# VH-VL binders against Protein-tyrosine-phosphatase MKP1 (MKP1), part 30

Target 1, 143 residues: Protein-tyrosine-phosphatase MKP1 (MKP1), of Arabidopsis thaliana (Mouse-ear cress) (q9c5s1r149to291)
Amino acid sequence: ECSKVADHIYVGGDAVAKDKSILKNNGITHILNCVGFICPEYFKSDFCYRSLWLQDSPSEDITSILYDVFDYFEDVREQSGRIFVHCCQGVSRSTSLVIAYLMWREGQSFDDAFQYVKSARGIADPNMGFACQLLQCQKRVHA
Short names: E, the ipSAE of ESMFold2; O, the ipSAE of OpenDDE; V2, 0.75 times the mean of E and O plus 0.25 times the DockQ between their complexes.

## First folded at step 19 (VH-VL; framework fv_unasnemab)

Design k6 (from j1 with heavy chain Y56S F104S, light chain Y32S; at its last look DockQ between E and O 0.06; V2 from the best seeds 0.00; counts 0 for: pae E 13.0 > 2, placed apart)
Fold by OpenDDE, look of step 19:
Structure k6 (fold): chain C 143 residues (1-143), chain A 121 residues (1-121), chain B 107 residues (1-107)
Amino acid sequence: as target 1 above (143 residues)
Amino acid sequence: EVQLVESGGGLVQPGRSLRLSCTASGFTFGDYAMDWVRQAPGKGLEWVAEIRSKASHYATYYAESVKGRFTISRDDSKSIVYLQMNSLRTEDTALYYCTRERYSQYYFDYWGKGTTVTVSS
Amino acid sequence: DIQMTQSPSSVSASVGDRVTITCRASQSIRSSLNWYQQKPGKAPKLLIYKASSLQSGVPSRFSGSGSGTDFTLTISSLQPEDFASYFCQQGYSTPWTFGGGTKVEME
């Protein structure tokens, strides 16, 4: 499912990523593909893409890419666009990045941001490594 | 001191293949994305291909003009990036630069001197 | 793909002159714009990255500005060693694309 998390942010998995009609119906203009080594940029001529190559592993470092991701989210917002953030299932990688953005953009704690995302996407479940990273860098994210 | 040294250029006929190499030194090679950029005689710069680091699962990107014909690869143990060029065309004639890319920032901070590829009948 | 339109294609100037080169993107690239200098028979050299950040070792007479679609490279006081070609490059999305280049020539 294409889950609306915020005004300009949608989250989902590969099933949605490969469905142009769902993306268009939700007014998606930009796509953040968290798993570029697995999923291609299916509709490169229809949407703006950025791809990451994140492993869904506790040892994967997401902190090093956060500000770049935030810039992309802000670009979309400033353009009055809508971004679809996806990984394979829309459970850990994509939701973690959105959680991180909300922490930074809205000044939310990890717990508040996580609950907010989970309310929109019930299957949201960052892996332990991602959760720990976001908790540890909470002050830096808020700065 | 960062150094990039290209090799493998030459004169070939259309339809033939050529493999370029770029040997890097002076930095932790495996941590950086590497790109090929070419410049036809008297013309501007054209990005050709990129290969990212192991952390990015060696993801590759290609210009539409070379997609399906060129393959970029790397050997981190040797600090070498390759460009396998198949089905060469006359329009592929150019000086081919190897460049180091700052991953996640997407600019080219170091360039080799280039190697010349000439495709002619 | 993002097209980069660079202008002018050439400019004649004298030492001490202020030189301005423009680069326009076909869509917003925010600040993902880089500038390179290329002298005859030499490889390109990075001057400015992220629209306005000066690369280490580059003289302060070089500066970059702009955001979105319109960008400018400025040489505040042209020096003899600055006669060269200049290229912009967008680093917003693949495929990476360059402007057509600007040749700064001696008047």
Scores: ipSAE 0.006, ipTM 0.638, lowest interface PAE 10.2, mean pLDDT 93
Fold by ESMFold2, look of step 19:
Structure k6 (fold): chain C 143 residues (1-143), chain A 121 residues (1-121), chain B 107 residues (1-107)
Amino acid sequence: as target 1 above (143 residues)
Amino acid sequence: EVQLVESGGGLVQPGRSLRLSCTASGFTFGDYAMDWVRQAPGKGLEWVAEIRSKASHYATYYAESVKGRFTISRDDSKSIVYLQMNSLRTEDTALYYCTRERYSQYYFDYWGKGTTVTVSS
Amino acid sequence: DIQMTQSPSSVSASVGDRVTITCRASQSIRSSLNWYQQKPGKAPKLLIYKASSLQSGVPSRFSGSGSGTDFTLTISSLQPEDFASYFCQQGYSTPWTFGGGTKVEME
């Protein structure tokens, strides 16, 4: 399931990442692969890829990479592209990055951004550590 | 085939140090987190330490029982993970396993045969 | 820390029996529960990951179920090579923790 979260942002799991037809049907131009050690860049000739290496662990520090991710999302938006953000199941890692982006770009609280993402993708469920990290960095992200 | 071979165990007095080594082969070592798990004689399994890959900035995590005394490290060029064990105590006596952690899934899919550490006065 | 409570501590069974082992987490770990088999004098071997996914090369008589806090390992028809100790392990949050083990013995 390829979930549209914003005009330029789509979220899903590895099952969608492997399916060129679903990606093209949704107009995807760029892919952010959150799990570069697990999932390859399946269609390098069709899409622009960027890979990250995130573990789905409360101990993983995602705050250190947020501004690099925001820059990439903004580059895609400025090109009128559509980015597909995925991890294994599209539940924790990918949704956490998108929640953070909405907090930063739209000035939303963590709760509001999370509800917005969850309304678009009902299985969105950041692990406890990611949720705590985003709550703790709410002031910094709103700057 | 994936192989993990531990070495460096032995008999030591309390308060002394040992350095365990685990030599890995048969997989791309630099892509995996590596762990130490121990098992005291006749007891269950206890996770000891984790070191993540270069892509995860070699982040390290420790069980509370060993924090401040043990240091996990790795040398990706040699495909070796180390456990430096300082200020050893009798409760550190165990068979120490080197394990490969399945990245992003947090389970130990390959285990070495272990190396025995005995801490006794 | 997440405590893993495993029961029973041992079970006596015969070849062909259905064996059920339970693991309970002190808080929700969603589906981040793994099962290992350990034979005497040998290293543990992964059987099941993410509660119900069978590791490659593991016979289909092994199955796992559960989510949240309550998990079960089932051996549908015990074979002679299945007499061993079994451990659960949570992969949700560090420190990674194991259950106390269940020894499956020949009756």
Scores: ipSAE 0.006, ipTM 0.564, lowest interface PAE 13.0, mean pLDDT 88
ESMFold2 (binder alone), look of step 19: mean pLDDT 94; pTM 0.951

## First folded at step 20 (VH-VL; framework fv_unasnemab)

Design n1 (from k1 with heavy chain A59S; at its last look DockQ between E and O 0.94; V2 from the best seeds 0.80)
Fold by OpenDDE, look of step 20:
Structure n1 (fold): chain C 143 residues (1-143), chain A 121 residues (1-121), chain B 107 residues (1-107)
Amino acid sequence: as target 1 above (143 residues)
Amino acid sequence: EVQLVESGGGLVQPGRSLRLSCTASGFTFGDYAMDWVRQAPGKGLEWVAEIRSKAYHYSTYYAESVKGRFTISRDDSKSIVYLQMNSLRTEDTALYYCTRERPFQYYFDYWGKGTTVTVSS
Amino acid sequence: DIQMTQSPSSVSASVGDRVTITCRASQSIRSYLNWYQQKPGKAPKLLIYKASSLQSGVPSRFSGSGSGTDFTLTISSLQPEDFASYFCQQGYSTPWTFGGGTKVEME
């Protein structure tokens, strides 16, 4: 499922990432592929892609890429675009980045941002490492 | 001050190998992606290869013209990016620039002076 | 691959002139277009990124505009130090590609 989280942000898994019709029907213009080492950029001529090679592991450091991701999200917003953020299942990696963005952009706490994302994507479940990183870096995210 | 200094260029015969190096200073090297861009004599610019930072798992990308022949790598402890060029061709002749790349924006904000690679029989 | 086409390939101008260089992409690249200046025997220098953002230290007489497929670099009042070649580059998708360049020469 292509889950709308915010006006310009959608989240999902590989099943959606490889379905051009779903992406087009949702007005997607940009894609953040969190798992570039697994999933290709399926439709490079149709969407703007940025790829990450995130492991779904508690030891994966997502804090080091957050501001770059935020800038990308902001670029999309400024361009009046819509970004589809995906990993394999749309459970941990993609949702964690969107949660982080909401924490930063909207000044939300981790809990509030997480619940917000989960309300849009019921299967959202950041791994413990990602959750801890976002909780511990809340002040830095807001800086 | 950001500085990029290329080295390793030279004259080689087709089929031979050459390894370029670029030593960076004046910034936190490990935070940036690094690219090689080349310019044949009297011609335009051609992107060759990119290697991203540790945060991006050192992912690499190549121009089709060099895929399978060139390998980009980096040593963050030394602030060096390398370009291993194998099976060199005459069309690889160019001035090779090392450039610093901004993540997700993919523009090159700093360039070295370049090192010349000449492939000739 | 995305092809970048610059025009003109060369332009003769005088100091004080308004110079306009165009870059066209073979497909939409949104705003991911960058401009570089290259003087003879020197490395390229970033002028503008993301279509219209002026790089730090670049004179305000340089400006960029455009989105989608058509982009423009403008030098409002050409200075002696501006005689050089200029290149556009798309940062939309790999492989990153450059335009063929525009040489700004003294008339």
Scores: ipSAE 0.912, ipTM 0.956, lowest interface PAE 0.6, mean pLDDT 97
Fold by ESMFold2, look of step 20:
Formats: C-alpha cells, structure tokens, sequence
Structure n1 (fold): chain C 143 residues (1-143), chain A 121 residues (1-121), chain B 107 residues (1-107)
C-alpha cells in the first residue's frame, strides 16, 4: 500500500519500506523514515534516507522539526525526485508530516489538507495530539 | 560569534579510555546536531559520531571503526557535547574536532580547533 | 560506504590562476556534496554546501558545480590566502565520508 499523495510524495508503512520492487516501481529516490529506532534504512545504496524518531503518542512534539521536513520535501521536488514517507503502518506519524506540508505549501487549513491526504490514503488518521498541534500552528505554518 | 572549544585529549596507552568535551557558545546549542570528526597526522578527515538535538530525541550515529567503543552524549543545560572513548587503539590517534551540523543537510558549518589524542605503547 | 576520490592530489599554482578541483563519488549522491578549505594547522572551514551553494562570508571567487557522481570546485582567481588543502564530503548517506584532499601550493 504505497499511496501517492502528491507528485513527489508517497506514503506507506514498513511493509512497503522494505520492498525494493515497490519503491523502484514508484520511482522513489528519497525516503523519510519516521521511526528510525524501529525500522532500519533497508536500501541505503539505492535511496537517500533521512530519519526521525517519532512516537505515535499525543505528547510527541512534531512542530519543532516541521521546517526541516519541509526543506527536505522541497529539496526532493527541486531535484525532480519522489519521496516515500513512512512510519510503521502509514497512519499517523507519516501522514501528519504530509498534512503539515500541504498546509504550508498550499495554504490549506488542517481540515482541507487532512481530507486531501485521506482521499489518497483512506487509513490516514493522525493521533489527537498531532491533530491539535497542527491546528494550533495553522496560521504560523501558513506564514 | 559561534565558538566550539574541545578539551580532554592527551597521551594514553592502548586499551585505556579518554573522555573528550566540547563547550559551545554563540548559538542556541539545543537546536543543532553535534558531531566529532578526526584527522590523523598528515591524513584526511574521518567522521566519527553524531548526536542530534532534543527535537530529534538525541539520536546517535557512529562510524563503524568506533562503534561499540565510543559513545557520544550531550548536556544541553551546559552546552557541552562529549565523546567517551573506550578500548583505545593506536589507529585512534588523531586531532579530534567538534563540529556543528545542519539538520537533514549533513554538512558541518562550524568547527573547533580540535584536541589531540595520541594512543601509543 | 561511499568512497570520495579527489583529483588532483596537489596542484602548484600562482596568484591569479584559475584552479579546478574534481571530486568523484563511488555512487550517485545527487547534489549532497560539500567542500571545505583547511589551512595548515587550522580546522576545516565550510565553503560550499549542496554542490553549488556558497556559505556566508566565503568570497565569490569560489564556486561549485556538478551532480550525481562528478563534482568540481573552482577558484576563479587564486589569492594568497587560498593556498590550502581542499576536501569534499558527501552528505547523502551515513557514514559521512570525505575525499582524500587536494593541496593547492605556491608555484
């Protein structure tokens, strides 16, 4: 289940992250691994990896790393690459970062960005803490 | 403005331990990853270890040549990064630099003067 | 590990010369290539990041180019303070590896 969310952004879980054929078939060039303490960089010689250590917990602070993530997504777009963003199941952590990016890049509200991601990946379900954090920083992110 | 000052180097016999310290000033220390990079006499540069900021849960990474022997750590309240070097070998002889790292970009924008570690029988 | 090969190992040049240094990666590193200057007895200093971006405070006579596996650092008009060693470094994947260096010496 490798979900295309934007021209350069794909989302999924660990099952896709460890499947080189699926990644190659989707033209993936870069990987953002949200769970670096659980999932290794499976194919270091094939893809550019960047890793985060995010818990799927309402108390996990994601806002402090958002601009670094946005810069990485923009680097991938400028290189005409495709980034695969994953956590364990591709439900909360990875989708929250992509929602935040759409809020920033497209000027969308949290609700609009969430609906857009959910349309591309039906299981997208940020935990309540992530949702609250993105709602709280909505105007700051859009600026 | 930005300053990194290493200390703790010295002459030590193989198998012994040393702890290096790097005191940082002139920037918000807690926002940056910190690295150790070493340079053997008359040789090139070798990356040794990285520790990320609190926002990245202080995750750590090591070169294979030092994995299991060296431990990088930090104290954000004192703006200090450490390198604990155990089971030292003669090939660990080098000038050890403390460096500041840009998140997700992996380039080293500020370097200290270094502290010398000599491991000799 | 990604090996970084620099060429030449050394170059003799005069003030005012154009100097070009090459760095080759053992696999594609896209644009994640950085350049450092190191003067004798001093720590390295960042010159170029992301292949072509000039670090703040670095003179415009320094420029970088390339992508994939082949990269160049160019000094358009060598100044007396530019006699030093130059190192490339890949930021593509761990471990972060450096080239062997290029010494730029006075002719």
Amino acid sequence: as target 1 above (143 residues)
Amino acid sequence: EVQLVESGGGLVQPGRSLRLSCTASGFTFGDYAMDWVRQAPGKGLEWVAEIRSKAYHYSTYYAESVKGRFTISRDDSKSIVYLQMNSLRTEDTALYYCTRERPFQYYFDYWGKGTTVTVSS
Amino acid sequence: DIQMTQSPSSVSASVGDRVTITCRASQSIRSYLNWYQQKPGKAPKLLIYKASSLQSGVPSRFSGSGSGTDFTLTISSLQPEDFASYFCQQGYSTPWTFGGGTKVEME
Scores: ipSAE 0.595, ipTM 0.853, lowest interface PAE 1.9, mean pLDDT 91
ESMFold2 (binder alone), look of step 20: mean pLDDT 94; pTM 0.954

Design n2 (from j1 with heavy chain A59S; at its last look DockQ between E and O 0.83; V2 from the best seeds 0.00; counts 0 for: pae E 2.2 > 2)
Fold by OpenDDE, look of step 20:
Structure n2 (fold): chain C 143 residues (1-143), chain A 121 residues (1-121), chain B 107 residues (1-107)
Amino acid sequence: as target 1 above (143 residues)
Amino acid sequence: EVQLVESGGGLVQPGRSLRLSCTASGFTFGDYAMDWVRQAPGKGLEWVAEIRSKAYHYSTYYAESVKGRFTISRDDSKSIVYLQMNSLRTEDTALYYCTRERYFQYYFDYWGKGTTVTVSS
Amino acid sequence: DIQMTQSPSSVSASVGDRVTITCRASQSIRSYLNWYQQKPGKAPKLLIYKASSLQSGVPSRFSGSGSGTDFTLTISSLQPEDFASYFCQQGYSTPWTFGGGTKVEME
């Protein structure tokens, strides 16, 4: 499912990422592929792609890429676009980045941002490493 | 002050190999993607290869013209980015620039002075 | 691959002139367009990024505009040090590609 989390942010898995019709029907203009080492950029002529090679592991450091990702999200917003953030299943990697963005952009706590994302995508479940990183960065993210 | 200094250029025959190096200073090297861009004599700019930082798992990208022949790599402990060029062709003749790349915007905000590679029989 | 076409290939101008360089992409690249200046025997220098953002240290006489496929670099009042070649570059998708360049020469 292509889950709308915010006005310009959608989240999902590979099943949606490789379905051009779903992406187009949702007005997607940009895509953040969190798993570029697994999933290709399926429709490069149709959407703007950015790819990450995130491992779904507690040891994966997402803090080092957050601000770059935020900049991309902001670019999309400024362009009046819509971004589809996907990983393999849309459970941990993609949702974690969106949670992080909401924490930063909206000043939400991790818990609030997580619940917000989960309300839109019920299967959202950041791995413990990602959750811990976001909790530890909460003060910095809000600064 | 950001500085990029290329080295390793020279004259080689077709089919030979050459390894370029770019030594960076003045910034936290490991946080940035690095690229090679070349310019043939009297011609425009051609992107060659990109290597991203550790945070991005050192992912690499290549121009089609060099895929399978060139390999970009980096040593963050030395602040060096390399370009291993194998099976060189005459059309690889160019001034090779090392550049610092900004993520997600993909522009090159700093450039070295370049090192010349000449491939000739 | 995305092709970038610059026009004109060369332009003769005088100090004080308004100079406009155009860059056209073969497909939409949104705002992911960058401009570089290159003087003879020197490395390229970033002028504008993201279509219209002025790089730090670049004089305000330089400006960029456009989105989608058509972009322009404008020098509002050409200065002696502005005689150089200029290149656009798309940062929309790999492979990153440059325009053919525009040489701004003294009239």
Scores: ipSAE 0.899, ipTM 0.952, lowest interface PAE 0.6, mean pLDDT 96
Fold by ESMFold2, look of step 20:
Structure n2 (fold): chain C 143 residues (1-143), chain A 121 residues (1-121), chain B 107 residues (1-107)
Amino acid sequence: as target 1 above (143 residues)
Amino acid sequence: EVQLVESGGGLVQPGRSLRLSCTASGFTFGDYAMDWVRQAPGKGLEWVAEIRSKAYHYSTYYAESVKGRFTISRDDSKSIVYLQMNSLRTEDTALYYCTRERYFQYYFDYWGKGTTVTVSS
Amino acid sequence: DIQMTQSPSSVSASVGDRVTITCRASQSIRSYLNWYQQKPGKAPKLLIYKASSLQSGVPSRFSGSGSGTDFTLTISSLQPEDFASYFCQQGYSTPWTFGGGTKVEME
């Protein structure tokens, strides 16, 4: 399912990523593929693709790429685009990046950002390592 | 100060091999994608190859004109990017620049002075 | 592959002139268009990224505009140091491609 989380941010899994009709009907202009050359760039001539290589593992370090991702989300918003952020199932990797973005841009705690994303996409469930990393970011901001 | 210093260029015959090196300093090398861009004498710029950082799985991309003949690689512990050029052709004659790439927007914000490769029979 | 076409190939201009250079992409690249200046015997220098964002240290007489397929680099009042070649480059998708260049020459 293609879940709208913010005016310019949509989240889902590979099933949506490979359905051009769903992407076009939601006005998608950009794709952030969290799973690099595991999932291909299905519609390269229709959408702007950017790729990450993230494992769904507690040991995966997402903090090193966060500001690159934030800059990209802001770039899409400033050009009035809509970005579809996906991994395989749209549960952990893609939702973690969106939660981090909301924490950064809106000054939300991890818990508030997570609940916001979860209300839009009920299966959102960052793995324990991602959750811990994002909580550490929140502590630095709110300590 | 960001510095990129290329080396390894020279005169070689067609069919031979050459390895270019680019030594980087003044920034956190492991955080950036690195590229090679070449410029044939009196011509415009041609992107040759890209290698992404470890966080991006060291993914590589090549121009079609060099695919299968050239290999880009990096050694983050030494802050060096390499271009292995095999089966060189006269069309590969160019000044080769090492460049630093910005992720997601894909522009080249710092360039070395280049190293010249001449492939002549 | 996305082909980038620059016009004109050369322009003859005087100090103080307003110079415009155009770049056209073979498909929409939205705003992922970058501009470089190259003086003879030197490496290219980034001027503008993201179609209109001015790189740090670049004079404000340089500006970029456009989106989609058609882009423009403008020099509002040409200075002696601006006689050089200019290249556009798309950052939309691999392979990264450059325009053929525009040489700005003294009249």
Scores: ipSAE 0.578, ipTM 0.840, lowest interface PAE 2.2, mean pLDDT 90
ESMFold2 (binder alone), look of step 20: mean pLDDT 94; pTM 0.948

Design n3 (from k1 with heavy chain Q105Y; at its last look DockQ between E and O 0.95; V2 from the best seeds 0.83)
Fold by ESMFold2, look of step 20:
Structure n3 (fold): chain C 143 residues (1-143), chain A 121 residues (1-121), chain B 107 residues (1-107)
Amino acid sequence: as target 1 above (143 residues)
Amino acid sequence: EVQLVESGGGLVQPGRSLRLSCTASGFTFGDYAMDWVRQAPGKGLEWVAEIRSKAYHYATYYAESVKGRFTISRDDSKSIVYLQMNSLRTEDTALYYCTRERPFYYYFDYWGKGTTVTVSS
Amino acid sequence: DIQMTQSPSSVSASVGDRVTITCRASQSIRSYLNWYQQKPGKAPKLLIYKASSLQSGVPSRFSGSGSGTDFTLTISSLQPEDFASYFCQQGYSTPWTFGGGTKVEME
């Protein structure tokens, strides 16, 4: 399922990443592939791909890349694009980046941003390490 | 001041190997992707290889013309990026530039002066 | 691979002239186009990134425009130090590819 979280941000898993018609029907222009080490760029001629190599592990450090991701989400919004952010299941890695973005852009607490993303995508469930990292960086992101 | 200084170029026979080094200073080296871009004499620019930062798991990417022959690597403790060039061909003759790259936008904002590789017998 | 075509291959101009260089991509690259200046015997220098953003320290007489497939670098009033070669480069998808270059020469 391709879940709309914001006007320019959509979230899902590999099943949607493989389906060109779903991506096109949602007006997707950009794809952020959080798992470039296992999922390929399925439609390289149709979409702008960027890849990350994130493990779904409590020990994976996502805070070091957050501001780069935020800048890129803003770049997509400024050019009136729509970015599809995916991992394998669209549960932990992709949703964690989107939650962090809402915290930064809207000044939301982790809990409020998580509830918002979960209302748009019910299976959203950041792993404990990602949740802990986002709680720890909450003051910095809101600065 | 951002500086990139390449070394290790030279004159070699086809089939031999060279290792290029690029020493970086004036920025937090470990936060950036680094690339090699080459320019054959009197010719345009050709991207060769990229290595991403630790935060991006040191992912590497290569131009098809060098894949399997060249290996990019980095040593963050010394602020050095390397290009190991094996099985060199006359077509690899070029000035090799070390470049710094901004994540996600893929533009090369700082360049070294280059080191010359000449492959000839 | 995304082919980048520059035109013209060279232009003769005088100080004070408005110079326009064009770059065309073989497919849409949205705004992911960059411009570089290269003087003889020197490394390239970034001028413009993301089609229209000036790199710090670049004079305001340089400007970039365009999106999709067609892009333009403009020098509004050519200065003596602007005689050089100019290259475009796409940052849309790998492999990163460059245009063939445009040499701006003194008349």
Scores: ipSAE 0.672, ipTM 0.876, lowest interface PAE 1.5, mean pLDDT 92
Fold by OpenDDE, look of step 20:
Structure n3 (fold): chain C 143 residues (1-143), chain A 121 residues (1-121), chain B 107 residues (1-107)
Amino acid sequence: as target 1 above (143 residues)
Amino acid sequence: EVQLVESGGGLVQPGRSLRLSCTASGFTFGDYAMDWVRQAPGKGLEWVAEIRSKAYHYATYYAESVKGRFTISRDDSKSIVYLQMNSLRTEDTALYYCTRERPFYYYFDYWGKGTTVTVSS
Amino acid sequence: DIQMTQSPSSVSASVGDRVTITCRASQSIRSYLNWYQQKPGKAPKLLIYKASSLQSGVPSRFSGSGSGTDFTLTISSLQPEDFASYFCQQGYSTPWTFGGGTKVEME
């Protein structure tokens, strides 16, 4: 359930987020909680938390936070840390941000990045709004 | 040039309310989180409250010392951040600064000149 | 809450001196430590963010170092305009907290 997507990026849901042993066993140092209005920061003394209040809705605008998220992912990487990105189920919100990051960092198309993430996390399924946003931003993300 | 101008400070008795305002200019206000930081006379800095941008769903955070009494809000159309202070206490006496915050790293890169709040019987 | 402890609380120095201010966090804050300068009657000014990144417009004589719990602000050659108070602040977790401050005074 704690799905490794990249060397420093893991994705999952609340079930993993509230399991300190799983997080520690995976060497997690940072946690991006995409659903801060639902899930608490369970272990503030153990991990560096950042929280977003993303709605799992096609109308949710994730493009406005992408570059901030990218910078943070890079910061974690530079620290030789590992970030666990989670939402409720690790299906749409968290995976969408990671897909976006791969598109930006690796220059991957949405399809390639999505398949890559899905290979690591089989249940990955960005909602249509998120998918459309990432597709529309593909050129800008690559710039 | 980035400018933050606080207003609304004054002398009030304990238990009373006061609303501070901070008017921002020189940048796209709606893109930034805004914070209030206060400084009691002759003392250090104390973070009071934060409100994030629309992109972050206007999430708010408060220092424990002001939770339940203070409310931070913003009007992006006017480039203003507010601090509604209720049930004021003498220990709330301070110079209140409005600051601009950087997402994810949470440093304050711009500060206003502050507005003074004095709570005294 | 994360406590930030600065030392010294005050330091007397002369122009040209090397000044070192330390900040210790009660727990690891990684590199999420920021430094501010505050002159009398003025608002704080950001000097350094993320422990070692110099804010734009800040003179190169200012530098920051450290990670985890121990951090240092260094002024390589103190200038007349550097006499002020300095504060560290952790951006690791809410509530955001500041150190108690260090006043750099003229000897």
Scores: ipSAE 0.922, ipTM 0.960, lowest interface PAE 0.5, mean pLDDT 97
ESMFold2 (binder alone), look of step 20: mean pLDDT 95; pTM 0.958
ESMFold2, look of step 21: ipSAE 0.672; ipTM 0.879
ESMFold2 (binder alone), look of step 21: mean pLDDT 95; pTM 0.956
OpenDDE, look of step 21: ipSAE 0.917; ipTM 0.958

